# VH-VL binders against p27061: the designs that were tried, part 2

Target 1, 240 residues: p27061
Amino acid sequence: TENLNSHVFPRPLIIEYPEKQLRDELKCTTWRFVVETNNLSPWKTIPEECADYVKEYMVGPGYKMEIDRVSDEAGEYAKSVDLGDDGRDVWIFDVDETLLSNLPYYSDHRYGLEVFDDVEFDKWVENGTAPALGSSLKLYQEVLKLGFKVFLLTGRSERHRSVTVENLMNAGFHDWHKLILRGSDDHGKTATTYKSERRNAMVEEGFRIVGNSGDQWSDLLGSSMSYRSFKLPNPMYYIL
Short names: E, the ipSAE of ESMFold2; O, the ipSAE of OpenDDE; V2, 0.75 times the mean of E and O plus 0.25 times the DockQ between their complexes.

## First folded at step 1 (VH-VL; framework fv_greziprubart)

Design g8
Fold by ESMFold2-Fast, scan of step 1:
Structure g8 (fold): chain C 240 residues (1-240), chain A 125 residues (1-125), chain B 112 residues (1-112)
Amino acid sequence: as target 1 above (240 residues)
Amino acid sequence: EMQLVESGGGLVQPGGSLRLSCAASGFTFSDHYMDWVRQAPGKGPEWVGLIRNKANSYTTEYAASVKGRFTISRDDSKNSVYLQMNSLKTEDTAVYYCARSYYYGSGKYYGMDVWGQGVLVTVSS
Amino acid sequence: DIVMTQSPLSLPVTPGEPASISCRSSQSLLHSNGYNYLDWYLQKPGQSPQLLIYLGSNRASGVPDRFSGSGSGTDFTLKISRVEAEDVGVYFCMQALQTPYTFGQGTKLEIK
């Protein structure tokens, strides 16, 4: 019979962090950052404790500074690309919270704290008065000037085509190659599946998807992804 | 005010036919799917079928118990949905309701939030 | 077809007391879009069914906040925090994940 080794296992080396007395004040900043960067899903509303934080972010300088940065980075990438001579280099833009802001609607609906009401949202859409996101309009114009073909790919239904076209034009967007909305065959699909299928069709037609701008990971992930993707922040809602 | 009003019920012989109408008012009828639901005396509701909106090509779905015998149609210009019932059986005796429903974008659904008052169909000799 | 099973079938309640109704589905009602396609309807005596809750937990327009829906996948609950006399009727769950849509057998709520 042998005696067991009198060996003591040392505690693993673990980095020690100083205690933050204000850690609760960072809770909502951390939630927003982690949700945006890790595609945490699915969720129906923002955390109740973060309602004031999300409102402050959306109406304050935070949102404005971040969308400006994303558009500036996208613009620099676009300028760095050597376009083919066949006119088949494409930039895709999502519409809602990417080109058009629904902030006037959400300001009356607590910036993501209320469960989404699509009847009320449809009434807002039917007004055709969503304003442009200025940084995205600037990027849009730069991309066109550089010679990219622009495809607009939206989760909006085909029944809203006419009002969406009118709204986009009134907001300053022109000269897109194609505006793609959800048809009868797309109803009930997740945004990820629907947008992947539409990008697959573009690639099959011979287009190269050089850039893609959207506020949801479902605008950017899946099959036939762009060479570079640019995600705008949106803490107000999640689309699968 | 949002309303659905059924009509066309009554007494019919087994093997006969009957056409129910449902007239909508107070909302944009053409945006909505329309459902037919029936309830036999003393029983719970049974879903009969639906017709989708124009954006979904007016496609129809039916419960197996009525498939091949019942046809749902709609006329958006008249804000009306119809249920054509053929080869009626005594088991089809029920109060028939029309109800609106709606699906949006990612498949968000609002339930059947507006119902008619119902119309009685009695299949008997 | 998806089978919906409710319990209890009969629910006598004293006014002001809470009530709870369970609904189970034979397969998951959670769609890949993140929603549970389960509705709750109330049929008051002599009236058409009326929507209480849609997509598992969303209250329909005009429904008092004493009604709440919860659950996910195959197990769902409707709760009434304090039962009122006007709540008398038969409660039905319904799945709308796939056609044919199917209802539970119903729970009759009666005042003691």
Scores: ipSAE 0.000, ipTM 0.393, lowest interface PAE 23.2, mean pLDDT 87

## First folded at step 4 (VH-VL; framework fv_durvalumab)

Design d23 (at its last look DockQ between E and O 0.08; V2 from the best seeds 0.00; counts 0 for: pae E 11.9 > 2, placed apart)
Fold by ESMFold2-Fast, scan of step 4:
Structure d23 (fold): chain C 240 residues (1-240), chain A 127 residues (1-127), chain B 108 residues (1-108)
Amino acid sequence: as target 1 above (240 residues)
Amino acid sequence: EVQLVESGGGLVQPGGSLRLSCAASGFTFSSYWMSWVRQAPGKGLEWVANIKQDGSEKYYVDSVKGRFTISRDNAKNSLYLQMNSLRAEDTAVYYCARDLYSSSWYGRNYYYGMDVWGQGTLVTVSS
Amino acid sequence: EIVLTQSPGTLSLSPGERATLSCRASQSVSSSYLAWYQQKPGQAPRLLIYGASSRATGIPDRFSGSGSGTDFTLTISRLEPEDFAVYYCQQYGRSPLTFGQGTKVEIK
C-alpha cells in the first residue's frame, strides 16, 4: 500500500562516513587504485592534479615495492607448479613496462600527462636502450631455471623486431622460446584482441599457459587466459 | 576529399517509416565506427546510434530502441538508419558522423570525437 | 546517463573579448572523453576540442579547453566575428553518448 507521508519505514541500511576534505595525495592514491583495478573507462592521459603524484610513484619506492611484490608472488606460484615432462608449460611476458622500462622516455613526456605520440615513442624504441625491470629479470631467470618455456608477447611492430631483440639481450633477457610482435594483419586490433588471438594459437599448438605477466589488463584478459595472471602496476597509460 | 552525404529525409505521418542513407567518400569507410546524431528544430544535439567498423556492435539511445535500426554496407561505403514507428518527437535534422580513432602498432586506440559530419537530412513527422 | 549542463545559455559579447563557456557533468567524466563542437546556423557541427584540452586539426589557437571530473571549460581568448555561434560539449566516455544543451555566443 502506498505510504507517501509515513515515518514508519526505516531508512536504508547504508554505511555512513564522516565528510572530510581529501588531500590531493589521497585523491590521487584513490584514482590510481581505480585505474589498476580496471574500474575507470578508457583514458588517454593522467589527471593534471595527479601529475606530481604519478611522477613520485614511478620514480620512488612505491612502484619498486609493488613490482617487487608482484614478481615475488609470481615466483612463489611458479615454484609450486608441477611441470609436465613434455616442455609444454609456458610463461608469457609482455615487454613494455613488464620486462623493459620506458621510464627514461616518459620522464621527458611528463609520466603520462602528454597524449601518446607514436612518432616520438618509435624514435625512443629505435635507440634500443630501455633498461630492464630488475624484479622482472629475476622472475624471468627463475621461470627459465624451473623449466618453463618463455614466450614474449608484445604490441610492438614486426618492423622493430631487430632492435627489440638487441634491447632485450642487452638488458639481460636470453633463451626465450619465441618473441611475438604485431604483424601487418594485427594493425588496428585492440591489444586484448591481438594478444588473445596469439594465446589461442599457443594453446592450439599444444602449449599450456601456466603464467602470464603484464602491466595492462589487455595483456591478461580475453580468451585462452593463463592459469594465473600477474599484473604489474602502470598508472602512466591505458591500453584497450 | 573526405565527405559524408546524407539522403532519405522527408515528411512522414506519425507511425510511418523512413530509411536514411549516408554515402561516404575519400576515406576507408570500413575502418571507422559511424554515428547518427539528430537535432530537433531550435534544439541541441542528441546522439541516436553508432555502429562498429564491421557491423558486429550497435548501440542506441533508449528513446529509439526497437524502432530504429542502424546498419552499414562496407562494399558500398554506406551507412543507414531505418526508422519505424515515427513520432512527432523524432522530427529533427539527422546527421551522419565519423567517429575518429587513432590506432598505433602499440595497441593505443584512442577515440577523438566526431571529426567529419554530413550536411544533415531533415525528417519531419507531422500530420 | 550522464547529463551535461552548459552555462550560460547565452553569452553576449563584442569582437575582441574573451569568452568562457562552462560544461558541468552530472557524474565524473574522464578528461580523455570530453569534446567541444561549434555550430553555425544551417551548418553541421565542427569538432573544436577533444580529450578536454586537445585542439582538432585546423582549429585556431585562440580556442582552448580545460577541466576534469565534472567541471569543464571552453575558452575563446579573443573573439573573431566568425566565432559567434552555438557551442556544445559532449562526453564519449559512457554510453549513451550525450551532448550539453548548448551555449549561444552572440554579438552584443
Scores: ipSAE 0.212, ipTM 0.505, lowest interface PAE 2.5, mean pLDDT 88
Fold by ESMFold2, look of step 5:
Structure d23 (fold): chain C 240 residues (1-240), chain A 127 residues (1-127), chain B 108 residues (1-108)
Amino acid sequence: as target 1 above (240 residues)
Amino acid sequence: EVQLVESGGGLVQPGGSLRLSCAASGFTFSSYWMSWVRQAPGKGLEWVANIKQDGSEKYYVDSVKGRFTISRDNAKNSLYLQMNSLRAEDTAVYYCARDLYSSSWYGRNYYYGMDVWGQGTLVTVSS
Amino acid sequence: EIVLTQSPGTLSLSPGERATLSCRASQSVSSSYLAWYQQKPGQAPRLLIYGASSRATGIPDRFSGSGSGTDFTLTISRLEPEDFAVYYCQQYGRSPLTFGQGTKVEIK
């Protein structure tokens, strides 16, 4: 086997790839990196071979530390902005896996290995008991204190407005300026299309979208994008 | 054997009403979205409406919105289409179909097609 | 609403020939939401292909689908006498669900 370092450096450094176990570990860390950098085709389940890896990441300190880091960077950006005096500077938050954690649901559904079951997920949502992501709650409170308008833009249905409001308030979120859910006219739209059209409406009303926090690229990409976007990690599912 | 059987078609005057039924057998009816699709004589297929597994979400083509109501009774393995204020352009064979659809409310847009169809029931709207 | 335009309107071929049916969308649609159906005279439609390229249960290997964006194709590699039918493409990438107008395959 040719060593890697004989092709790159004046003094060779040999990198050894022992056995199937190391290759399997690298497969999953590589997969997560490619997922989070938006380099995979649309997918519906995590790879079977990465189920334990995703569980360890989600329930261990890694997920929390990454959420914390993203939220801290967003907070620093928010403090750096001199807001206009017209009340038109907004921060957008997604809800699921951005403000509220559905990890209790996904822990019962193999952390994304099972194909999404909308009926079972609706039952979970209807309980109204999703916990806050703590660092997101901190950021949420910070941007309100700084004087941003806060809009919540979610793929949840309008039929779940009442339970979503109740869950958000019980989790510690108060005083948002708008909560935007999918109406019947949004049936069949991708999340990218739905989120883009609602952001377009905000801009048409005269708002400036300064920050946008979301766990999916569909929250952040499309038309009327924010000045800065903050992508929270979520390897459990992909939304187009 | 997996089957869908429509009934309730017939001749009706403009402005009248009909209720179509679709009886399902050979599968767990409550696990699937269901659709109605119609085909005017000599014409192509037109989707009319669909309904979620638990009946909590219903969607319609614009031309029938407010006039047609889709419903289901999971205890009876039955799908229904209540058609009111019927017009001549509603004349068609109406099919029920099992719809292999994943929810789009959270942006998960998976569609595996309509894999089981009934034989259809004819609705004729004529004065 | 997304309009699906199929071509040709009629395709007259002999048994054993390859048939190529086109479906063009008025807007881009994800291949995940494109399906093909066969309908024989006096019968209900039958699902052939979903996700632009995946065969439904029990569909012979001679049927294949391809395409992305606005252009999709159904291919029948070797026509059998039982393949005489009208073929419809269908999308669900935007509500409402829409079908193409159909391509009639006539076997001579």
Scores: ipSAE 0.000, ipTM 0.478, lowest interface PAE 11.9, mean pLDDT 87
Fold by OpenDDE, look of step 5:
Structure d23 (fold): chain C 240 residues (1-240), chain A 127 residues (1-127), chain B 108 residues (1-108)
Amino acid sequence: as target 1 above (240 residues)
Amino acid sequence: EVQLVESGGGLVQPGGSLRLSCAASGFTFSSYWMSWVRQAPGKGLEWVANIKQDGSEKYYVDSVKGRFTISRDNAKNSLYLQMNSLRAEDTAVYYCARDLYSSSWYGRNYYYGMDVWGQGTLVTVSS
Amino acid sequence: EIVLTQSPGTLSLSPGERATLSCRASQSVSSSYLAWYQQKPGQAPRLLIYGASSRATGIPDRFSGSGSGTDFTLTISRLEPEDFAVYYCQQYGRSPLTFGQGTKVEIK
């Protein structure tokens, strides 16, 4: 009878609970962490108590620093890849909160605290004045220079193709291989399903999806996933 | 070729009933909202009703509520309009139309217009 | 409901001329939800413009849409013989969907 009692288990960790209610900042920091790591989903609006936190994050140095770090790492990865001679290596970018920032819109709409209004957002989109995310633009230019084919895969509707193209160009983005928007046939599909199907089509055409950058997990997950994916932060909204 | 073909129109007395059909071909019927639009002789266009892809949502113009029922059979690529308690003012050419709908990047569905139309079927309500 | 009023009722022009059609809404309509249709005699309507300014598939460049809020415009830069028809604006931003009463573009 092998005495199973010979293994001394470490003593249990004593978890002390603070008597005082945790500060909203800590609550919201924790919330953001679980959201960004895809451990909390789906959610419609940010927590009420986190309105100020999300605002301060988005307009402060934190958001910029995280975007910069993700983009820098993506750039290093891109440089490390041995591209084939067939021109079939692809980098995918989302558009909203990936290449273009809608922060001017959300600054007027409480940074995700409000229920999304597609009518008002469409008005914003139709202005075509969304600024570029600087670090993303840099990455975009780098991957093009390296020889990647760039695919833009966005959840925006086909009816906004012209204004989206204009906005991207004005923001400094050029020479993408293909811009993909939602058509009528994509009606009702989740972003995950929609984008997966589009990636599947790319693979079927013989492309290799080497890199994928997006602010939503629905940009990255599903079928035909990239060899390596890069999740940009976005605590303002969640897309399934 | 993308096509819509209406049928079922004809002459009916006031208070009577009529069922219109629309046969769709050349596209994935189940992926689209569908609408009925009517046009009285010498008059303008009037939206009548529309229906969601799965039939879970139906909307009507006020003047036909309680009298008309829109439905669809995706397996048969068909759209229907059951018209009861017909009135003289219901006299019109009835068009079947494919709605150009899409979803926002948030997954919310909204309308774009009607991009495909049938040739229409005439409904005449007269004593 | 949103009432769309088109003007003029009739527009008499010659081929080659510029046509400007107006559609005024009783309340503000997002440009995303304004469409224009063309209807020729004895034919079904045809979608010309959606989202106030986007041309439908197969629509010639001479057709353009503009406007926002309550005022929208359809412009035909240079009328072709086949452009003489009735034109309708439509809003689909609020139920019920509504059409304008139409503008007839006829040959002078």
Scores: ipSAE 0.007, ipTM 0.532, lowest interface PAE 8.9, mean pLDDT 91
ESMFold2 (binder alone), look of step 5: mean pLDDT 90; pTM 0.928

